# VHH binders against Formin-like protein 12 (FH12): the designs that were tried, part 7

Target 1, 299 residues: Formin-like protein 12 (FH12), of Arabidopsis thaliana (Mouse-ear cress) (q9c7s1)
Amino acid sequence: MASNCEKMLSKIKIPLPDMLNAVLDLDSSAVIIDQIKNLIKICWSKEEMDRLRNSAGGDKEVLGKCEEIFGELMMVPRIEPKLRVFAFKVEYPSRVSDLKMWMHTIIAATKEITGSVKLFRIMQTSLTMQVLRGSNVECGLDSLVKLCDNVYLMHDFCKLLDFGNDLVHLEAASRIELETITNKMQELFDIEEEVNDEFLASENDGANFVGYRNVVHDFLCTIDGDKQLLNILYAEVGGLVNSYIAEYPSGVRFKEATNILTRFVETFYKSREEIERQAEAEKEILEKRKMNIKQNGNL

## First folded at step 1 (VHH)

Design l01 (framework vhh_7d4b_2)
Fold by ESMFold2-Fast, scan of step 1:
Structure l01 (fold): chain B 299 residues (1-299), chain A 127 residues (1-127)
Amino acid sequence: as target 1 above (299 residues)
Amino acid sequence: QVQLVESGGGVVQPGRSLRLSCAASGFTFSSYAMGWYRQAPGKQRELVASISGSGGSTNYADSVKGRFTISRDNSKNTMYLQMNSLKPEDTAVYYCAAEWDSLTGSEYWSPSEYDYWGQGTQVTVSS
């Protein structure tokens, strides 16, 4: 039954003045996110501390430490918003890096899919083969699903057409949800708005916070520049996904299509490997027989 | 000032449904990842479901996948757990929990050690 205040105190490992200097400098290299989170939680625990103080059985040593920390925090105007801005900056590089990676992966995979003459030939051959066999097939992608569900059809198909896989980003792209990218982009706008609100409010903090305002402004400029780049990538993702949907069957979601194609590529190469193993075994048997015939004929 | 208040628990027969609600106050609700935990008598608390601050990411325990749905309404500062096809094994005290998350919708948040807990609401599925 340790209090939340006691738990939070145990997690603060650096001197509070050093932490506050890092907050006001937005020095993301000096602290880890968990330390910032714990300070924010202390800001919200004031009513709990007041209740413990008014209790006759309260732990005065622990309460004294909580009050000391709270007192130091309250010397800084709008300390909670400042801690939130600092938390955003600490987590910011990984957020931008992930968005760039995900969007570049989707862009590369989509260009590979739409630009693949080999894939186009595969889908047309699959569709034609199955229609000729009397199968009710709706489109190229539907034909690939049916190939994957029937080992004998896939084996026959592999004998008709070879496929050198040029879809190198497909598997990685199939693990990315477009909705996640959209949500993470929206979160960047929400973060920028919150940082800007704190920047505007900090005008009233006085002369000692001019340095703080400058580093917050620099952070806002960084966010704005990154947002412009990310918006260009995001627009390209949207354009390429729409081009893909327009070129391939209407109503199939990009995620569903990438899953179908990933399964097809895996199943095709597994079947191809089995055919090559069989062909190599037959070649070895034939060579053995040729040597036996030659030896018998030359005796 | 942070408070989490659960409601909607009760006694139901197997195969029936219940909807739990968790009303939150004293913090910026959309900045917190939320979760439902449950604890049966003599057992440790286990995660049932969790949802990110934006509602964009959800996680479920394998035992409840396909039966339970977690959701939230940030305009009402309320989180929900829709529990369908209830089984006797679902009998437990259900706890609402909140984890501070500086980034709304963050997939990097961890539900493993929540910061704030509700008082719990009893769910009993009689055989």
Scores: ipSAE 0.000, ipTM 0.246, lowest interface PAE 13.3, mean pLDDT 76

Design l02 (framework vhh_7d4b_2)
Fold by ESMFold2-Fast, scan of step 1:
Structure l02 (fold): chain B 299 residues (1-299), chain A 126 residues (1-126)
Amino acid sequence: as target 1 above (299 residues)
Amino acid sequence: QVQLVESGGGVVQPGRSLRLSCAASGFTFSDYYMGWYRQAPGKQRELVASISSSGGSTNYADSVKGRFTISRDNSKNTMYLQMNSLKPEDTAVYYCARDFSELWGSGDELYPFDYWGQGTQVTVSS
């Protein structure tokens, strides 16, 4: 099987000097993230390289190239932190985009739930039907849980009311844990602290690194601006979720509510399909009987 | 907006082949590990194959090793799954998934909270 060093070399597609220039310029357009991560792994691979050199299975040409690369990397002060900063910058737009998308999805789903006249009518009809049948139901959401747990009730419900689903973000939102957003926000801020630490340490690198420090500083300014926007979105998510919880007196948590609603939507449409399939089967049987009667009468 | 769109599913006889495609948009495709998952009726969703951001590393479930090949074209923002020697037990809905590439190169794991496509049905029957 190929060694770790051979694997890493196969993923490095640009000359090392060009790559180091991209690192020091923080030019994410020149290098893909996988190449940067492999260079970081090369920084860690000293012991493995020494072990492979002493083994009979070592490819001496490949090991020589890996050692040359390692030597060139180690000539840059704090090369591992610099590679980590560059890796963070390359992944940064996607991380910010993901956080924005998750938070906008929660915001959209919450507004859809609270603003849906169709969902309100569904819950009202479900609750009324079950109360009239003598069921002990506490609220609209509780009534939807009971519908999902009883196929006969769901089939009866589907005959009373049709539902065109206007909760377009609900399913996506039901897959998002608020704790995950919080953890990813904290991870982003922890990485920012690492970037700041490298920025401060780079003061001691000398005059040849002034350009590097300037681009790292510009990146930190970008992070600071995005952090302000992300905190505003996060506060809006928290406010809407808290408002949603307060509006639904069942004490159901937002995640549980979105799960109940997602299960309801899925079960409702499945039950509608089953009813339509049964109706078509009954129609076919009736048509066959009519044909049989006609054949017996005419022939 | 992040979108993953699967295509290429269908009904095939045992021993035949299918090629699935996943078209990605709304994110920098070349930055992410990608994977194929499948879910058979009454079973949990399972990882079939994964591929690194550059395509230089792949991983396969033991049940598909030697039969399936995952690949990607970063210039087209598309991932593929070549499925050879299909068996009835391969019958499932196949999902394209984006792995949240960890900054420090930890693992080829797909995260449950990452983006998924709508899925494409593969049925292997006589």
Scores: ipSAE 0.000, ipTM 0.144, lowest interface PAE 15.5, mean pLDDT 76

Design l03 (framework vhh_7d4b_2)
Fold by ESMFold2-Fast, scan of step 1:
Structure l03 (fold): chain B 299 residues (1-299), chain A 127 residues (1-127)
Amino acid sequence: as target 1 above (299 residues)
Amino acid sequence: QVQLVESGGGVVQPGRSLRLSCAASGSIFSIYAMGWYRQAPGKQRELVASITWSGGSTNYADSVKGRFTISRDNSKNTMYLQMNSLKPEDTAVYYCAAPLYWESISGDTFWSEYDYWGQGTQVTVSS
């Protein structure tokens, strides 16, 4: 309990007035996120502070510092919501950047998959080969799964087709969970609601907080603009993903399809390399044989 | 500072319904996610359902999907779990939980230094 206050004090590396000024200015360059998280914990530690104050055996210097910090924090109206708004702003650029990256990756991969003439030919050839060999296959994806499970079939397949990988975003997309994107979008909306609630509540803070309200409003405008862009990307992701999976039997999920394709691409190239290695070895043997014959003929 | 108190547990017959409530008290209720956990005798504690503070995102265990509904009322600092079509397998002590977390998306880092738990409420489904 006392060790928690001591830990939090050790993590506060700049003077509290400077930190509070940064919070009220929403200046994310002046304070690291861990310091803000610790201040939020102090706001939630009122009961612990009361216990320490009444303790005969307490460290008076540590207690005095904690009470001084708590006292200064509580002089700011709704300090805990203000600290959370600041924390949101510090982490905000990374949240937006990650969402844009994930959604652009899904969009690029899906367009590559649906637009690939090479992949279409591969699935048709795989399906045909397996049907001719008496295999029961429902679709191209199912045929690729069976192909990957049989090294001899894969080697035979590699001899029929040369596949240059035009699915450059496929592997990255296969690592992304669509549900994570949905959840992170909802978190962004939740953040906007909380920032807006603090903006409205701060109306009664007095003239000294006009500058704070202006900076919070600017942040809300930034969030609204980013939200509009992200909603457009999210709608495009949904449309492309749903269109793609609709081409397959019911129950095929995007993650399942991308994992199958990723495994196929990896297995295909591994098998192709092995076939090329064997062909080169055979060529070397043949050339060495021809060289030996020529040398013997000259002697 | 945050205290969680569960209510609404009891003994019911299979196929019946119960609604659990979790009231949070304290001067600040600023928890981004809350959830219901349960623990049956001789089993590990498991997450049943979770909800974000806005109510816009929910998550459910596969065993309760379609039967249980989680909701919250932030004006009352209260979270609910509506349990329909109860089965004997749902018999457990149900806990309200509010883990403190901060997520760094760019770093894929998760921290939880505070876990607020209620004392639990018993749900018994007896045939």
Scores: ipSAE 0.000, ipTM 0.100, lowest interface PAE 19.8, mean pLDDT 74

Design l04 (framework vhh_7d4b_2)
Fold by ESMFold2-Fast, scan of step 1:
Structure l04 (fold): chain B 299 residues (1-299), chain A 124 residues (1-124)
Amino acid sequence: as target 1 above (299 residues)
Amino acid sequence: QVQLVESGGGVVQPGRSLRLSCAASGFTFDDYAMGWYRQAPGKQRELVASISYSGGSTNYADSVKGRFTISRDNSKNTMYLQMNSLKPEDTAVYYCARELYWDTISGSEYFDYWGQGTQVTVSS
């Protein structure tokens, strides 16, 4: 069984008092996230430390150091919530940046899909071709699945029309799960609520924590600004995804539809390259045969 | 700070197998798509395999399809590349990468962080 206290002791780069000052200043430049998370876990492991102390199997030197650290931590009111606020502050820019990027990617891809005249022509041509050949396809997307599963059918299709890929965000969007965005938005809001709860509770900590409260308040103001943008993006994602699904037949969810389209685009281009490669190879063979006939006839 | 540490490289004979591991720290591993890249001396870096944040979707270069398998264990913050039926042309330094975003307009994959790399040598 791994000890969080042992991990924390091995990874502390700065003295504990300096780390606690960084926590109260919300100074993310002074401490790495791993150290903060280990301190949080040590707060949770008090019962485990007590159990290890009462056991002959416990390392008494390590337990002595862990007790010293625990004692220093407990001198700070609500140290565990303060550490979680600090961890949130350290990770916050990356979490917000990722959410914005993922949501912008889905928005861009969905608008490309719904606005693509080329894609509409592709699906109509695919569906028409397969129906005329006796296939029982139900919709344009189903027809694209069948094309991808049949090399000969795809080669015939590639001869009917050409397209440049105007679905430039499609592959990136196909790697993003909508449920993950929802879960990460919820996590961000839960963390914000925890920060606000700690801010309110810190009023009872006394005059020595006025500076801490000011820094936490500044952070909450930053979160409020970002939250407004994230909510706008999230609402747009929801609206566009619902619009996309409504336009394309039920039974195929957004992620499945984007995967079908991504596979189609990849397979189409591979088929096009193979057709072009085969045509060039056949041309070379014909030219070599013509030269060989010419040489043999003249000799 | 974000760190990606590769392991499992080595020298093997053609037809043998190797398993590469990438240990990630300093970020929420299960929020990010990950990839394996490789670079042979004098060659461009190329994507070998990629895996979605959940492990539900994988992508492979044509040259390794059917031989390599990418996987991840989000509980251990670790990504793997199982390499079977190794060929001399697989000789390269293999890099673990965190893929934040792929911009299809510019044709660029955006990475925040790369590992140090691990050498794989397939001797003929």
Scores: ipSAE 0.000, ipTM 0.107, lowest interface PAE 19.9, mean pLDDT 75

Design l05 (framework vhh_7d4b_2)
Fold by ESMFold2-Fast, scan of step 1:
Structure l05 (fold): chain B 299 residues (1-299), chain A 126 residues (1-126)
Amino acid sequence: as target 1 above (299 residues)
Amino acid sequence: QVQLVESGGGVVQPGRSLRLSCAASGRTFSSYDMGWYRQAPGKQRELVASISSGGSYTNYADSVKGRFTISRDNSKNTMYLQMNSLKPEDTAVYYCAKDWESLPEGSLYDQYFDYWGQGTQVTVSS
């Protein structure tokens, strides 16, 4: 029977003293997240290791190595919380980068939608065309839905108006769930609280951990700065989304609107491409006919 | 702050109905757009239905359109979700919350989460 501790131990490729130095220095360049997570799992396997010491089937040499490593880890006060702080620091840049990217994308898309003269013209033309055809459409977005649902109507529309898409962030924004941003912000705040708790608890670790406390404090200062920027960005997202809701039909949520507009843009260009292909095919037929007429006339 | 309490969940057979209630305390309930969210094990929370502050606008996820009806009674500070023709895929913990998209300009993240309820379990048995 393979030990869970043995399996985790085989995945730790760095010497343990080097790993512990990286943990206490919060040196995210020295380790990968999987190494840290495996050490956390080893901390959770104490009861399994205690059972294996009294097992007749245990590998005595490997069990001795697991006990030695566990002993080294337990020399560090609150090693599990320290490993969790280190894991958070390793993953931190990507968490912040993703949140900034998502929020900037929503901000850019919202400003593009509300500020697009081209989109305003598209919606006006679509609405006017459909009202003239007897359709009972009340707003621009509803008219775009009806265009997408009718291939003939869309083809006729494409002949009336050309649209150079200036909604460059729309597709990316349509893939972002606003609730995901909120949930990831909450996750970041929860983890920050864990880091702060460990920082406060480390006051009693002794003189050998002054350097550790300093690097944890520096990390908390970085988190606080980023959190302030993320909160400003999050507030801007909320303000812009609310402004959008107030300006556009009261029945259409931001997510639904971005989906409608994305579908419209895709369907419009697909229809335009089909029209262009048909025009190019006609051009080739006419060119062949002209060549044949010229050839036959010369003979 | 507004305290939200969900109720009305339970275990039902497919095709049955449940009515969820969300009771709010505080003077601000009638000023907020509200929503019902759900989360199944291993999945992210998703918006099921939303209702405007005055009750005139409603929005539904495509998976529940025609089956679920959201309503509110501002005089009782209560919001409801009538769930008809329940399916096994509707099994989730259901939460009421202030609609994120209706946050006032300049709203802080913490204000949003002050309005999350504890949830009510809905299980549609096979």
Scores: ipSAE 0.000, ipTM 0.169, lowest interface PAE 18.1, mean pLDDT 76

Design l06 (framework vhh_nb_b201)
Fold by ESMFold2-Fast, scan of step 1:
Structure l06 (fold): chain B 299 residues (1-299), chain A 124 residues (1-124)
Amino acid sequence: as target 1 above (299 residues)
Amino acid sequence: QVQLQESGGGLVQAGGSLRLSCAASGFTFSSYAMGWYRQAPGKEREFVATIYSGGSTYYADSVKGRFTISRDNAKNTVYLQMNSLKPEDTAVYYCAAGSFDWEALSPDSIYDYWGQGTQVTVSS
């Protein structure tokens, strides 16, 4: 029951008053995020602490320290929202960077796929060959799936193509869920609303909190700028993805297309490795035969 | 100047383990995505794993369950723990760092900086 306070006590590196000063300065360099998250949980545990006080034989030393921490926290108006704003600021650069890297990966991969003359030729050739062989295929992607099942056809294609060089971002993109990007953008904007609510409410905190309001406002300005850039990137992702999947039969999703292409590239390289391994084994046998003939006439 | 320095490569028997490290300098490490790529002789450069600035990770299917990517922002270092190594894991391993241009409408390439590589050789 007192586990959040116990975690705080076990990991304290900075005194509570110093942590609170960092929070009010929005100084993300000064405090470990886990400590702030533990303080937020302590704020939520008021009802739990009241129940602990009424239990017979509880750990009174831990309870006493938890009450001391709670008392110091409650001296700051709306301390819980302020801690949440600080936690958001600590995590903010990472959240935005991750979103931009995910979106950049999708953009790069999509441009590589749509710009690959080699991929276009293989898909067209594969589709044509499958249709001529009487295979029921609906598009180039379906033909690549069937190509992966035929080691002899794949062997021939391995000699002609270099997909690793053409599709550098493909595998990374195939691991990204577009819905995750959408959800993470929504989370970021929902948190922005909480920061704005705290900024507005802080006007009632008095003259001693003008400095706090100024740093929160600066943070909101940063969020607004990032939001504009993120929306531009998100629109580019949407445009490129929709243009790409529109080339395939209705119902083909971006993840399905990238997964098929990723499997093709993986199967291509596995086939190349097997071809190289077989060639090396053959050379070794031939060299041993040559040596034995030269020495004793034995194989 | 930006520098990425890999270490920890070497010769290991099949089924063994190696831990690669990449020490970074000259940029704000905590705001960059970090990745590992590999290239075997006569083959194309292949994606292995990435860790984004927020800690999210993605792995190539060939290494999932065997390799673990992690980062230590205090030490400006990214790691690749490689377990259950196979002969086909033999390659030069490169660490990479990526960002984007916050002011541009189009981002730069996902990985802006590359290390010189470290050789990993897995004997059968």
Scores: ipSAE 0.000, ipTM 0.264, lowest interface PAE 12.4, mean pLDDT 77

Design l07 (framework vhh_nb_b201)
Fold by ESMFold2-Fast, scan of step 1:
Structure l07 (fold): chain B 299 residues (1-299), chain A 125 residues (1-125)
Amino acid sequence: as target 1 above (299 residues)
Amino acid sequence: QVQLQESGGGLVQAGGSLRLSCAASGFTFSDYYMGWYRQAPGKEREFVATISSGGSTYYADSVKGRFTISRDNAKNTVYLQMNSLKPEDTAVYYCARSEYFDELGGSDWSAFDIWGQGTQVTVSS
């Protein structure tokens, strides 16, 4: 027990009472997140918690430093949930910022796509090329799926079209996995539920925790506001994709159309990068040949 | 030419109501977030309310329960219904459009690319 506690203690750089005061004040500026995560890990040890429980009320001078720390932690009602709430608050601004950035990028790229005359040309060119090559394609979206499955067809396709500067957010959007946005939204709401559960449970902690409950409540109010904003953005993403589907009616559902579009964008830009790399390689070969001719002529 | 034109401002007694309108032209209105901001003399511009292309709404705490934002996509117009007005609501009210809304950057108007000229609301005690 002491050995495991000692290992984790080496990673804690501020006194425990100061750390607990910061946690109960939700003062994210006072403590490094890694220190809080280490305390949470200490709390997860069932055997160490059981030993602490059996030693509760014992002489602290006889107990090791690790047992002393466990004694201090267990004096705080539901210390583990309180540490998790603090960890959530520390990481919260970055989680919200990332979600906003990803959703804004998808929104911008989707508006570029739906407003682009180039997309109609892309769909028409893709469909025409595949029909001429004997493929049975039913619509523009179906043609993009088949285009992604054929590297040679995609390479030929990329030579005919210049997405260029008109679709400036498309490449950034191609690096965002829509499933990641969905998972991060769900994770944020699950964490919010944990914070709310701790807030409700803390009602029974007594008068000494009124200050704690007030700062947790203030944090929940902030989360409620952000949650409404994030849901608006998420609905906007859904609305834009559905609008795109309506312009290219194939009976494809939101998730399927989003996946097709994302895969097409990613495959298209990867193919363009490879074409540009090949052009650079050919340019280098030509320049080397020119230099060789000059060297032989100068000799 | 892209334009936003506010109307409906005026003088009203405390506890009264006003309805502001903002007529949009020169762009596809239904594709954009529409919002209201206000600026009192000597103070920075502050967020009031926003409505998404789909009709989802968000309000500043100071106006929640008293103000209602709505839109009519057929008329290219966004509205702000203001009830239970207080002297503290006295300000120039601005209509704005945005491709997205950022509550955490609510004082950063860079997200809004087009603004109206504003309409004065004066609430007397």
Scores: ipSAE 0.000, ipTM 0.194, lowest interface PAE 16.9, mean pLDDT 74

Design l08 (framework vhh_nb_b201)
Fold by ESMFold2-Fast, scan of step 1:
Structure l08 (fold): chain B 299 residues (1-299), chain A 125 residues (1-125)
Amino acid sequence: as target 1 above (299 residues)
Amino acid sequence: QVQLQESGGGLVQAGGSLRLSCAASGNIFSYYAMGWYRQAPGKEREFVATISYGGSTYYADSVKGRFTISRDNAKNTVYLQMNSLKPEDTAVYYCAATDWGSLDEGSYWTEYDYWGQGTQVTVSS
């Protein structure tokens, strides 16, 4: 029988007292997060430990070590909430960094799309070309979809326009789900609530935990500052996305639009490469023909 | 659950000012942002401004520097202070409450969770 307790024990590499000191100091540089997550799991393994105690087998040594660790953990008031607060602090900088990156990417891409005179001209040219050919098109984006589905039209289009790709953040933005940003923002608020609850509850731990309470308060101050900055970015993302939706026809979702534009940019450059390769092949044929003429003339 | 009621619209001369109010009933805490949109006759709805629950703001370029959005969370009310009004600002102004997370699931500006019934703003030349 495999035991979750056995798996957890194999991952604990530093002395437990040193780990607990790091937790109470909120010293995220001193402990690997996986070890803290394992300790949290041990806190909830009471029923598994009771089950193992009632069975006969080679698990008695492992059970003895699990009980010893559990006993040391339970000497700390509300040890599970304290471990969770520490885990939050360890993972916190990465959570904030990811949110900033995602939101800056959406902001950059949206500004590139709405500010691109080249993209506007591309959509106008595509619309005009397709209307002239009798195509039923609803808008600029719809015209780009139809253009991507027709190799001949795309090649003709590429001959009319030179387009330098100013949409440098478009591909990255097309991979970001707006719901993920919203959910991750909510997770930060939930984390703040849980940290604050532990801060308040720690008042009942006594004088020996004044130092712990001070470092938890410092962490709350950090969260408050970051939330102010993240809310500014979140409002900018919301405003830009909403502005985009309002400028484009109703029914075209932001995600759908970024996917269409990404496909268009990729197809456009692929078509340009094909045109250039064809031009190079024609040049080679011409050069070989010139060489053959010279050889025949020198007979 | 959430209902939005706009007020403060009216007739004003070019260069004048108006303050729009939007009162939300129900629990608005579940929404990160509230915004103002406008629609002129024969045109689609246009984004004007948004404000997060925490007070962070973003504006459409056409109104930046002239309009100010603010909110009072204790009163569940959002405001739009409109200064230096132009004839092209003439429109029905709508208050909206939005959950940005819904956008990738087929929601677009016409399908946002909650919209007010609108308030008419007319700017005479």
Scores: ipSAE 0.000, ipTM 0.233, lowest interface PAE 15.0, mean pLDDT 74

Design l09 (framework vhh_nb_b201)
Fold by ESMFold2-Fast, scan of step 1:
Structure l09 (fold): chain B 299 residues (1-299), chain A 125 residues (1-125)
Amino acid sequence: as target 1 above (299 residues)
Amino acid sequence: QVQLQESGGGLVQAGGSLRLSCAASGFTVSDYDMGWYRQAPGKEREFVATIDWGGSTYYADSVKGRFTISRDNAKNTVYLQMNSLKPEDTAVYYCARDLFSGEDWSGSLYEMDVWGQGTQVTVSS
């Protein structure tokens, strides 16, 4: 049955020659990724097409159309790798944007943590308060964990010190895994290698592919430039994370530390809001009592 | 066990409407591209409509504007709403699952298609 090919035909929004021209021009504005994925699936379905050609009683008219499309695709040297390069080009800007955003968020959060006079005072006050109460605490971060685990201790702490949150990027950073950044950087390097392999292989495609080679080379130059910038950001992330680990408690990983701080900030503000609500309720009770005394007297 | 079962076919007058249902078992319809095909007497099977795993829909030119494909993920069912029916729409209608899963192209697995038994639609004039 040629139903798969018929369905792929119905999903192609522009004529195949126009689509192939867009692919060879690396023009992501002319073709959406779904159309390219459908063409890649057609390339993978060669064995199905061979079965359909040999089938007696199949739809020979639809088979003819499938064979025609496959024939057009196979006229282009290494069409599947070229479709993959185009798919990489389409998805490339978002991959780079995500990596930059994640790394800048980690950098900003780390600088906020290490540069926060307010956070330093919070940790110092927390540690001092708990040591004076006879608690066995190892460091400032450990003291924050103990505050979060004890509602009464946190309420007492909130009365000693107010904290305006200057750790704007902390929550966003706590949602980012450093391993994810490393993996996504490796994916980008793998993409560059695949694009470069296709560029080198296309050397022997003939004079008709000189324009294609030029646009692939331009894309490789873009990737190389972005890769250099991303490596600089990645080195900065690594340097800041390592500096943080060296300056703060041994054995506490960066992710664990950011999670502790995020939990502290959330718990502190929740406790502060509850204290303020209780204080406001007490004021209303006192005002009501004062009014009752003035209106009725104690006599 | 993977199975597709169509229902909702019948006799209708030209200009009328019918809604076909395709109940799936053994797999989740939202994970696959699903489609409707039809076969008229003495003709070969032809494409009618498809809904991909992402929810995008595509139609044959002969039914565009008159037919609507949809799915209910909670009921694991695919529908074909047929409006403004014409005598030339008379056929056995089949529900089918695509050969390829809804996974992205980097991780896509080739799977054999699955077909239902079909449901007869007759449009009289």
Scores: ipSAE 0.000, ipTM 0.170, lowest interface PAE 18.1, mean pLDDT 76

